VHH binders against Transcription termination factor MTEF1, chloroplastic (MTERF1). Designs and how they scored, part 8

Target 1, 262 residues: Transcription termination factor MTEF1, chloroplastic (MTERF1), of Arabidopsis thaliana (Mouse-ear cress) (q84x53)
Amino acid sequence: AGETSDTGILFREKLIYLQDLNVDPHKALRVNPSLRSAPISSVVSVETLLSSTGLSRPAVGRILDMFPDLLTSDPESEILPVLRFLSNEISISEQDIPKSISRCPRLLISSVDYQLRPALTFLKTLGFVGRDTITSRNTVLLVSNVERTLIPKIEYLEEGLGFTREEVAKMVVRSPALLTYSVDNNLVPKVEFFIEEMRGDVKELKRFPQYFSFSLERKIKPRHRLLKEHGILMPLSEMLKVSDGQFNHWLLELRLRSAERR
Short names: E, the ipSAE of ESMFold2; O, the ipSAE of OpenDDE; V2, 0.75 times the mean of E and O plus 0.25 times the DockQ between their complexes.

## First folded at step 1 (VHH)

Design p7 (framework vhh_7pa5_2; at its last look DockQ between E and O 0.01; V2 from the best seeds 0.00; counts 0 for: pae E 15.0 > 2, framework grips, placed apart)
Fold by ESMFold2, look of step 2:
Structure p7 (fold): chain B 262 residues (1-262), chain A 119 residues (1-119)
Amino acid sequence: as target 1 above (262 residues)
Amino acid sequence: QVQLVESGGGMVQPGGSLRLSCAASGFTFSDYAMSWVRRAPGKGPEWVSTISGSGDSTSYADSVKGRFTISRDNAKNTLYLQMNSLKPEDTALYYCAKDSPYEEWFDYWGQGTQVTVSS
């Protein structure tokens, strides 16, 4: 009876609190229905913990809007273990903790025992150790599942490119971004185009893995077409690491040099 | 308008079995890998299993390998998880997730279905 009216007022207070954080309350309730019954004090305790890391209130709001399940998380049992993992096992400094979280908020919804530590252990077997260890800049690799995501990418690089596991491990340690690319939507199409259309040597991809960071449709294909039209051969790094203006200038320069020799 | 609706949870004794279902709508189901993820009380989310869009490739967390089987029926837009030899540590809220090949690994989650294994 009277508690029903008070409950409605308390629910409205929770919605106002979320709006003040710039969390979309309708999205949050849809994604996390448990929010309806959660006391506002438990939601506030999540903001309090995140703010204690040095995150600004707008940053906390963005994280909670991205991952509304955090709003009903127990700070002590579900969030604090992630923060301790970053500080103690990754050895990220107090000043860099908020940067790491802002860069990869998914860390906060990841299990230390079932996701983060297994990923770290696996990455260490590839050579992410010592000076090449995981830092605050590449913690995104830790949110990738070992069996579902990391191993398939390594197996594709191994079998799709014909390299040994040791060679692939060295490649990904030197170029960790390789572990962030989709096999089906990035690696495969780019390898197929390089081999079949560009008639390239796969060993060049080992030397220049940055190839996979460039857009196939907007950069690789158009530049290849121009080179092919003019009969010019060019290493991938010269082809791709320059602006469109610089590429067209070098293409013209190479055509002039070729005409002078003929 | 992606919608995922899990069902089939319940209370079961250790050693028992359950079959979870996930009805999918609002997207071309066969184009996407699908996953099961679980959240035990007081724990963060744990990936359980993934199946490719075609159904030809499956993968499992070590904790469930040999006991759980993921499958899909692309004609019915339905994902399944057969859970055998259930243990008390399998007690969790189980979510169906539409997987993504990009950085956002799980574009959408269902509401979850509760599995309770009481010893």
Scores: ipSAE 0.000, ipTM 0.191, lowest interface PAE 15.0, mean pLDDT 83
Fold by ESMFold2-Fast, scan of step 1:
Structure p7 (fold): chain B 262 residues (1-262), chain A 119 residues (1-119)
Amino acid sequence: as target 1 above (262 residues)
Amino acid sequence: QVQLVESGGGMVQPGGSLRLSCAASGFTFSDYAMSWVRRAPGKGPEWVSTISGSGDSTSYADSVKGRFTISRDNAKNTLYLQMNSLKPEDTALYYCAKDSPYEEWFDYWGQGTQVTVSS
């Protein structure tokens, strides 16, 4: 209930420490109530371990703000095993550990035994081995639950596109971001648009699975509309891989040629 | 070399207005669509709005349509977000983002600018 004057002073020091890291103390306390009674030394030890990996102070603050449960984590038993997994089982260099964590802070709150290692084993089965092995660039794949998240996405691509598991696995290895996208919010709308409005051949999606990496609202729909208005058909890779400036320059050239020749 | 620096956040009461700015450097600003992305306390990032490189095309999340206006000044390499009729639900850290082909992956730098709407 009420805070004593002495515990209130220690609590204020904790709040000042969090604010100095740009961690929202109100949010942190709401998400992690145990933080209220945790000694400041525990919070400092977590920040110290994360900083020792090479993470900048602002990066550490953003991570702790994102996942306040880390503020009361035991560094030895909860955080260090993740860092060791990245170094020993993924073979990420010491220099690249901070990059891996910055790109996917959720790694730090993920169980090695129940999440990260099972995901790695599953991904290896799909073909993430050798030259296509998991690196600091795609550790985000390790934080997705195999049964609830990864397999349903693969099954959707099999059923939605009429592809075999082996064909979908090849698409996923070529475009790993596919495994990070929501079925309902990303994959389904993009498949429906491609089939219904673009009248596309699904075989092109096997050749260019990066199609699913492009924003439906910001890239796919606007560029398709412009091409349709000009009566132009082109491969997805040529349509989508260029910058806005390059695409607009190309359309301008076409408009000028069509205007000159009527 | 790419840098994005957000500013203009603050505390306002419901129904108030704020204008956010983003100063961009290190790339040809007019060649890229730009977006605003926000992160509310305890939630993941939410896309807010996008404007094409030329400024001719804009899009908005349903939650902000009719209240927010995205704009850009290509001569000044600056992106703007005019926020009107602010609601408590708009409380978030706001990031400007250089457009990426990847829908879930935005290249945004810095800490963003905090917007707090409370009575």
Scores: ipSAE 0.000, ipTM 0.324, lowest interface PAE 12.6, mean pLDDT 84
Fold by OpenDDE, look of step 2:
Structure p7 (fold): chain B 262 residues (1-262), chain A 119 residues (1-119)
Amino acid sequence: as target 1 above (262 residues)
Amino acid sequence: QVQLVESGGGMVQPGGSLRLSCAASGFTFSDYAMSWVRRAPGKGPEWVSTISGSGDSTSYADSVKGRFTISRDNAKNTLYLQMNSLKPEDTALYYCAKDSPYEEWFDYWGQGTQVTVSS
């Protein structure tokens, strides 16, 4: 009778601890059944390690809530290797480690040997070296599957658009986010619009890979329509880098000038 | 909306006493067990005591057993914690918590009341 009461109390303590971290206990127990039998010390040890990186407690809680499997992970064998990888192989500074983790918590549940390191190796072949190395801003590329996610994008740019490997490498290094965009839902539609509607030269996409970071529906199409109505041609960079307000102002001025010439 | 509001905290010398209160609203108070939980500086939260909905059953953490008494007034929708023989290690933010009807945890917490035991 005493042992059962103690077990119940300990379980309650663990749940209280999770709630205090703003981790949903129901979700945590559902996603990570091992958590039910795990001692509270397991949770505390993970929290301690994550906190030691400089993460705030709320950030730690958010991460643990997002990935409940971490609650029963071994800090030494499962989490620390990731941190060491970021520090030693990616050369992310101590200050940027918590930023990297906060931005891409999936890093913590990724295998160094089977995911992070292979991704890094592949990215290096694309030119992510030296000054263009992976930083805390683009660590998401490390958790991307090389074969299923990264390579198809490269192939599309090479085979679909006719770019050379060298050209593609330059593009992705200049705009790493390009490797995070869906081929079917982002790249293809934007390319089609550019070629078919804008009658653009594909070479311009090599020079301005940031084109793919702009919303097709909210920015590219509307601005193009307006420019087309006025018979104005301009480079993509000029068209898209300015704010909506600036763009509208510019357009208005053009209209006024046109009216004055009549 | 469930609301729990703690009061009665303060600073007291070792060996002193405090009585905490928790005003509950937004649910049928007598239908639920209620608990006190505390969080000391630099430590995780700790369960302190629980009382059944009817008030007929109480339980205490070993660390407070014999010193603390949990009680409730269902007519007033109020939970109490009488704390006697206070120790420095009792210094913490004390929370009133509503027990979950389904699982052995708490589904609502108050904002807490600070208890400081210091000479």
Scores: ipSAE 0.038, ipTM 0.554, lowest interface PAE 2.4, mean pLDDT 91
ESMFold2 (binder alone), look of step 2: mean pLDDT 84; pTM 0.845

Design p8 (framework vhh_7pa5_2)
Fold by ESMFold2-Fast, scan of step 1:
Structure p8 (fold): chain B 262 residues (1-262), chain A 120 residues (1-120)
Amino acid sequence: as target 1 above (262 residues)
Amino acid sequence: QVQLVESGGGMVQPGGSLRLSCAASGFTFSDYAMSWVRRAPGKGPEWVSTISGSGDSTSYADSVKGRFTISRDNAKNTLYLQMNSLKPEDTALYYCARGWEDYYEGMDVWGQGTQVTVSS
């Protein structure tokens, strides 16, 4: 274990170093109390390793501020295995490693053996292989616990919509963001609105799983209510993928066609 | 009853053109997106193109972009696929399907198909 530093000068140097990185020292010490006794060389070693990947100094500072436990992490046993996993098992190029980390800093505090590799193995069973393999854009999926987070979402879509695992897997590969959404706060309200208010055919959700990426309150409900008011039917993707301006134009066109056919 | 009937297939030389048609009946055609899906011998189905119910939005598989054009005539309940610069790898049975995108297992109505053969 590390020796307790009893000199105020060394402690002050540590605080100045953190401030130079734009890391809040008081928050860091509150979240990671072991930082009080850790030598400054510990912080420097972590910063050096992260910078060696191509991350800018401000980016490193933001990561360390967000996850202060990294400040006392052993680079060789706790951080380097994550970087090697991204390079060797996911095959992310050296240039894209900093992008992967910047998009998902939580990768750095995630266990390769107990989190990242099990998640990758599970995602491969869903169809994240070949053309649809995990890339620097999708690494956020790796930080979700398989049993506590990913499987319950898959099971909700199976049981709630009456779909097979294979059908749900295709939805998820088509719209990976589905695995990042809360069941209770996102999926359930959107499914209930689709079935109860929109009287939608759940098969359309297999064709357009991106439905779940749109705001229920700002996009889905207002557009559905406008269409309902005018007696107009549209596929979900025509209803939701377009800008407000384009939607209003299409609504006007549909209304004019309806008037012509009266 | 709901029905989709494809036509316009045939044999053509590489670089040639064909126009496929799909006649829809038994549902309000303009309310549904329509897709073209193909199946080559010994391969699984491959999504080719989709058009929205209004006709304003189209999407294409990378293999056919710039060569194929999907269109529809809602007054005639007919879907079209204009195929230009045909290649031997475009040889397949082409199906008209009701539904969106490359999610062909989720498409709920399929026609019988029309054969396209591009011979060298």
Scores: ipSAE 0.000, ipTM 0.108, lowest interface PAE 17.9, mean pLDDT 83

Design p9 (framework vhh_7pa5_2; at its last look DockQ between E and O 0.01; V2 from the best seeds 0.00; counts 0 for: pae E 19.5 > 2, placed apart)
Fold by ESMFold2, look of step 2:
Structure p9 (fold): chain B 262 residues (1-262), chain A 121 residues (1-121)
Amino acid sequence: as target 1 above (262 residues)
Amino acid sequence: QVQLVESGGGMVQPGGSLRLSCAASGFTFSSYWMSWVRRAPGKGPEWVSTINSGGGSTSYADSVKGRFTISRDNAKNTLYLQMNSLKPEDTALYYCAKDRPYSGFLEYDYWGQGTQVTVSS
């Protein structure tokens, strides 16, 4: 393509373009220094491809602000293969492609060959097939590294809780979010609280893996404390699946019944 | 097409040090994360350490943290592992592995024959 004859004016036009997209130009240049020398036509071509999927301009701006490296990506060699993978190998409908991207923009900076397909292949071995296949709602699993992220989580559930690989696979297929939680910052504290403070049976975690989806500090600990204060034993599902309002109302009913019996 | 050649192994006594090297060719070395993986006799592969493409971010297995240092020289297409305070448990065949820029499926791909590290008294 051609050279620019007025770098100062063209650079200012690029900054104005980014601001119009709600992309912070200072952050973008700091994160992606190559943006300084990139022609504005390259940046516009990235917006054009993303918009062609059905993403709104504000959504495109948010994605580019999150991942400024995309601003200098080649749409045909670096972005389009991701879109084709989602359409052809995951079979996401045209109407759901922009939803999948909006839910997990990191897909766009992920290699199909090096990241997305290997993750898909591994997830299939766990049982993400047929009715339980990956959909537009859980493509975040595809951006997780198999060896450094997915396998350690599987191994923790297997060895740390004493479950077989088959049992763990069923758990994660039922509750895919398990594969998105940090072992050290999420799974371990919740297991330790369940075993040590709640004196729970690990078999209940196998039956109700959704336990790991609830906040330890905002829901699990407060509700356990209240049940313990009243001497109540309750399955995890009854304890956790009701709203805060319903749980608090139920506790008020118990206090009223206790006071009436006195 | 990808070629990785490990060197620098040998025999040392417990507490000793070794520096491993890995010469890379057949790919754009500076664009990929690189890892060290080891295989003890009769055991499966164990991830040891990973370094990102620019060298600014490193990670280590708990068993080697504080004793091993991974580094790279992108001008020479060479990956290094400085191994200090070696233990008999570090005895293994050490492989360098090409990591994808974002992925880490290292333990599925061992290149070359590796370099033997033996720690015994």
Scores: ipSAE 0.000, ipTM 0.107, lowest interface PAE 19.5, mean pLDDT 82
Fold by OpenDDE, look of step 2:
Order: C-alpha cells, then structure tokens, then sequence
Structure p9 (fold): chain B 262 residues (1-262), chain A 121 residues (1-121)
C-alpha cells in the first residue's frame, strides 16, 4: 500500500513540474508515452542543459511543449551533439545558439548524422560558405530534407524557370528563404502570375529573388493591378520593397510626372 | 543572343493555307509572350496575333480572326501560325516577335527577319 502511494505522488510531482514549465502534461504524455515512467530528474536534466545555452525558462518551456519527446531525451547523447554541431560545424556563436534554437526548435530533435550534416553539405554546394554561410537566421535549412524538400526547389528553379545551377545558387544564397517556400503553393503561382499577368522578364527574378517572399494575394496582385490601371511600369524591387504608404506615394508621383510629360 | 528565325512562307492561291514557324533561341522561350506581326508593301507593321507564355491565351486581329491560329511548342522553342483561307490582302512579310517584358499591347523586344507570304491567283 505504501509503494503505490509513493509512485502516485512522484507522478503528480512530475506533472506539477511540467505545468510550472508551461508544458501541457496531457499533450506531453500523449505525444511521449515514455514520459509516464520517466523520473522527474530526466526532465530537469534536459531543462538544465537547455537553460545553460542561455534560453529563458519560458523559452525552454515552449520548446518542450512543442516537442515533448525532448522531455525524455538524453542530454549528453541526443541534445549536446546538436549544440556541438551548431557551434563547431556551423560556427554559430554562443550568443546565437539560443537564438537559433528558439527560431528553429526542430534542430534539437534532428539527427546530426542523418539530417543536419547532410543538409549542411548540400547547402555548401549551393554556395552557403564563407560570408554566406548558414547563420542563426537560416538554420531552418538544416532541418529540411535534402531530397524531398531542397532539391525539388532547386529543380524547379532550373527546369521551370530555365536558370542554371550557378544562377540558382546565387539566388538562394541571396534569399535563403526561397528554399523554405512550397513549390506548388508559393513558387509556381507567383511565377505564373509574374510571367502571364505581369508579363515580366524571368531574368528579373534572378536579380530579385525576394519576389517570392511577398504575398501574392495581399501585395503582388493588388500593387500590380494599381500600376496596370495607371499604365505605370515599375521594377519588382521598387514595387515590393516599400511600405503601402510609400508605394501609394510613389504611385502618385509617377502619375504626376506622367501627366507633366504629356 | 536572341534569335528568331521564321520559315514556312511562300506563294499560295486565294483560299489556300500556309503554316509559319518561328524558331527561337537565346532566351527562355517558355517564359515570354510571342507575337506575329506583318508588313505589307507600302504599309506599316500590322499586329496579327499574340500568344501567352503557356499557350493558353491567344488574341487575333479582326482581319485574321477565324482564319489564323497561333500556337507554340515550348519544348521545341517554336512559335507557329496556321493561316487558312488566305486572301490577297494577307500578302506581307510576316515577323515573329518577342513581346517586351511588362509591355503593353504591340511592344516587342526582338524581331525575326521575316518570311514572305504571297497570296495571288
């Protein structure tokens, strides 16, 4: 009767601890069933390691809530290798490690050997070296599957747009976010609109790969429509980099200038 | 260097048919709108037809509507103009033209040398 009571108490303490970290215990137990039998010390050890990187406790809680499997991970064999990889192979500073983790918590649940390192190797072939190396801002590329996610985007840019590998490499280095966009849901529609509706020069996309970062429906289409209605031509960079207010101002100025020339 | 080379022109009788081709090189053909323009002797250039990049949208001058069909094969980098029910007034030098990016109607970046079409009895 006494041993059963002790196990129940310990389990309850663990739940309370998770709640204190702002980790949903129910979700955690559902996603990570091994958590039920894991000692509270396991959770504490993971928290301690993550906190040691400079992460705030709320940030740690958010990460653990997002990835409950981390709660029963071995800090030395499963988490520390990732941290070492970021530090030694990516050369991310100690100060930027917590930023990297916060931005892309999936790093912590990724295999160095099977995911992160292969991704890095591939990215290096695209020109992510030297000053253009992976930083805390684009570590999400390290957790992207090379064959299923990255390569198809490269192929689309090459085959779909007719760009050379070298041109594509320059594009993605200039705009790493390009490699995070869906081909079917983002790149293709935007390219189609650019070519068919805007009648744009595909070469401009090489020069301004940031085009793909803008909303088609909320920004690109509306602005294009306005320009078209007024018979105004504007480079993509000028069209899209400015705020709505600046855009409207420019539109007005351009209209006035056009009227003066007539 | 952008090159447009027209072919398929010739002499035909009224009511006859011709198929013009334009071989494109030096640019990503599938990414640009293309047009046919013709110039009759003593006249200025006249727009004939335009096709969008994918080939799904076409437009025609009233003078050729229902008789001419513009098409393209992006895999072959080739633009076509099927001309049926030809009339003497269709006699002209026919040019393949690459539409200018962001251009309005009737603006082109590059032209071919043209192929002569003569409709005569």
Amino acid sequence: as target 1 above (262 residues)
Amino acid sequence: QVQLVESGGGMVQPGGSLRLSCAASGFTFSSYWMSWVRRAPGKGPEWVSTINSGGGSTSYADSVKGRFTISRDNAKNTLYLQMNSLKPEDTALYYCAKDRPYSGFLEYDYWGQGTQVTVSS
Scores: ipSAE 0.161, ipTM 0.601, lowest interface PAE 1.5, mean pLDDT 92
Fold by ESMFold2-Fast, scan of step 1:
Structure p9 (fold): chain B 262 residues (1-262), chain A 121 residues (1-121)
Amino acid sequence: as target 1 above (262 residues)
Amino acid sequence: QVQLVESGGGMVQPGGSLRLSCAASGFTFSSYWMSWVRRAPGKGPEWVSTINSGGGSTSYADSVKGRFTISRDNAKNTLYLQMNSLKPEDTALYYCAKDRPYSGFLEYDYWGQGTQVTVSS
């Protein structure tokens, strides 16, 4: 597939082109061996298509460095369908396409038919429609496999917390980042701490699903233990929404008021 | 000269059906992806449906999914849109659009005048 055209001079020309884009040639060749025999016109075609979306040359270079398989991709059959999907099926404006790609470069290596469209269809069943539709801010949800990644997270929240699909759907629409969190490394430890140590009512997690966006070790545990030490009870949202400085100042004021009530 | 001539529009009652046609000339029709785009009064253009060059892959806007069917006849250089279960909100001027070459950004080359679809009781 063009092996006879990759002579020493043509190969050097490709290396110079990649270096000009700030793409690491050795990494690119290791990840994508097909690059060795691919004509330079292949790389130029991909760069041209990506640049035509409004992406800066350094941004294009970073994407190609991150995903060297793109360097030998057919722009018409492998890249353009993704761009059309974002514009036509998600209705992302032309000016926001570069932003969407920059925030989630993995979109460009994701199959429209086998990944992006199935994910969009599934997300719509959860309530990502109308005012809560997928935008340039949350296209990361589209690159997660429905059966392997998204459904297990939904099922964990249903089974682990005793919620209905409708209740879980409302939670993820309100806090879409929930679908990006690891079940074993994020959701499970936070649920266990909430139920076992905080003695929390799981219904509060439906009202404040943003709970899962806070660090367990740096925010949730320290604040809970400090409140417990001082015999203070408060809603989860009041506990977590404020900065460390605001929390400490607020706690000090509450302690002073409690002393005055004597 | 590239030309796209839409036809088949008209007035129908809610629940009715219409079949739109687009006669293409001046380019190799079988080599291009084709789309239907509509413009309702007082609104911007809304993408409706796309079909690939060979006719094997199709996509639809959520608002028309299950009700509209896009198809093409490359031998006749003609694009079609079968519209069933029409609703008042489907009232719009419908354009046949030729997609840009892969080197261009995601823009439609509108070459026709459009065909008016009015759904009213």
Scores: ipSAE 0.000, ipTM 0.274, lowest interface PAE 15.6, mean pLDDT 84
ESMFold2 (binder alone), look of step 2: mean pLDDT 83; pTM 0.835

Design z1 (framework vhh_7zox_3)
Fold by ESMFold2-Fast, scan of step 1:
Structure z1 (fold): chain B 262 residues (1-262), chain A 119 residues (1-119)
Amino acid sequence: as target 1 above (262 residues)
Amino acid sequence: DVQLVESGGGLVQPGGSLRLSCVASGFTFSDYAMGWVRQAPGKGLEWVSDISSGGDTGYADSVKGRFAISRDNAKNTLYLQMNRLKPEDTAVYYCAKDYEWGSDEFDYAGQGTQVTVSS
């Protein structure tokens, strides 16, 4: 149970500790009701473990504010296994552990056995090995569920576009962000526009999988419309990687040259 | 639907300041590293600055000490405070959802915002 009314001062000390760490106590208590009955030593032990990795005190506070469930986590059974996984199975150096955690705090609330290790194994089968191995910069891929999230995206690219698993794996290694995009809200509309309006060859999507990182409404459609109006065909990479200013300037120069030649 | 909308660019004299903003939607902003990338006329993309989900920052040597990146997770907004601007800072600035992967220059590029530094 929580503290009795006679020991309300102990609860207030816990709230002061959280405020000093820049953790919102109201939000923390709403998200993690167990915090009411947890001893202050629980919060201190979690902070101590995270700080021991090299994380600054403000960084630790931000993580705990983001994921208040960590405030009542058992460091040995819930947090330490994640840190050991990063060091021993991914081989992230001790100095880069804090960077990995800061870039993806969700790692700390993810099960090693049921989430992180299965994801790592799956990503290795796609080609995240050697030069393209998982590092402190891309550990976010490890927090995606293999069966519910990663496999359906791979299957869409295989079946929807007629690509082999090997071809899809090469696309994903070249543009890992593909694994973060929604099939229904991102991939499907962009594929349909590319095939039906742009009359594109799907093989170009294997050469430039970064196509899916660009806004359909703000970049792809407007630039295609302008190119079509001027009777111009160009590779997706040339079409999409330049700034709006550079693209508009190039079109203006083209129009001016056409007028001068007449 | 992942979206990034940049704003705050403009024309400024050398030595001046600008603050860029990027409003993100369609993903859990607080879980991802975010960054700023720029492209000067006739040049390729140049990484400017990044900030992890936990607030750790990095800067290109060309802007270190002059620029400051920050984020407001409650507002899904990324900022770049640019001080002591130089003509060499003239470029289109892009907001990027980026896990800082070396194989890709950015995860999801926005529309960009033009910064021009001239007298």
Scores: ipSAE 0.000, ipTM 0.181, lowest interface PAE 14.6, mean pLDDT 81

Design z2 (framework vhh_7zox_3)
Fold by ESMFold2-Fast, scan of step 1:
Structure z2 (fold): chain B 262 residues (1-262), chain A 118 residues (1-118)
Amino acid sequence: as target 1 above (262 residues)
Amino acid sequence: DVQLVESGGGLVQPGGSLRLSCVASGFTFSDYAMGWVRQAPGKGLEWVSDISSGGDTGYADSVKGRFAISRDNAKNTLYLQMNRLKPEDTAVYYCARELYDSWGEDYAGQGTQVTVSS
């Protein structure tokens, strides 16, 4: 049926091309079996499109090694729509597109219609508009599944803190990293410590949602215990924003002022 | 020029230990959550562990109590201490800058092979 020698030559040509791009051909073939029969022109067309955005050849190779499914993607129907979405709907400048892709290569394997646009629409309902719009720094939020990832985290904050959706939305706009944190390993322990041991007012978490970005064991607990030991009450932002050195100096100064008081 | 370079894999007997390292460059390491994912022969990708920018950790049930993730922001390095290794831990381990979920699929490196056998 087919010419075995021609098929073998074409396959070897693909392996050499992938190696020249520093793409691991064995990993690529394992992840993307369709590479075995895909023409080399498919790989070349993908590389050409990605390079045309301003990405260096090593950067293109790294992206293709990371996501081998791209090697058999149709540039016009699968990749170009993502690039147009970034330019037209996110308003990322042409010069920043390569940076956005390098920062979040998953954008290239994400469906505009089924992932990126639904995520953007959802994020806009939360308040990622105007000065808080998605930028090249926040594009990773666009590749998060709305139903599986984003909504469950928001629902936990609603139920766990007794907040409305609007209140939680304001928190995540102020601290987008909240959407990256584990509910069980980050949010739950920090909420429990704040309410049960710190006896905190949950309204303060709406004012300082960055609370969740600080280590519970290495920063929150030690600093709270030091303040409690000295009978000091202070806002979370003053407690947590400063470096360990600054906190220790501040605490020492407060103790000195207390000792000087007559 | 974002790069993640894994190392530390190898052949080890059941019950043994390995320490994986991932050296990051081309981005502000301390600003990002980092993680480890693995792919065993004939299986899909499995999330193993993550660590937030603030140092909070998560683990897959299959590795809890045996593996410990840590980071050194001064050295831009992520670690995975793997103890009491089982044949079921045999996989290629990938370092990833965490996607905004527990999967850690963003900026995966080339991987490092871990083989647990007699």
Scores: ipSAE 0.000, ipTM 0.167, lowest interface PAE 14.1, mean pLDDT 81

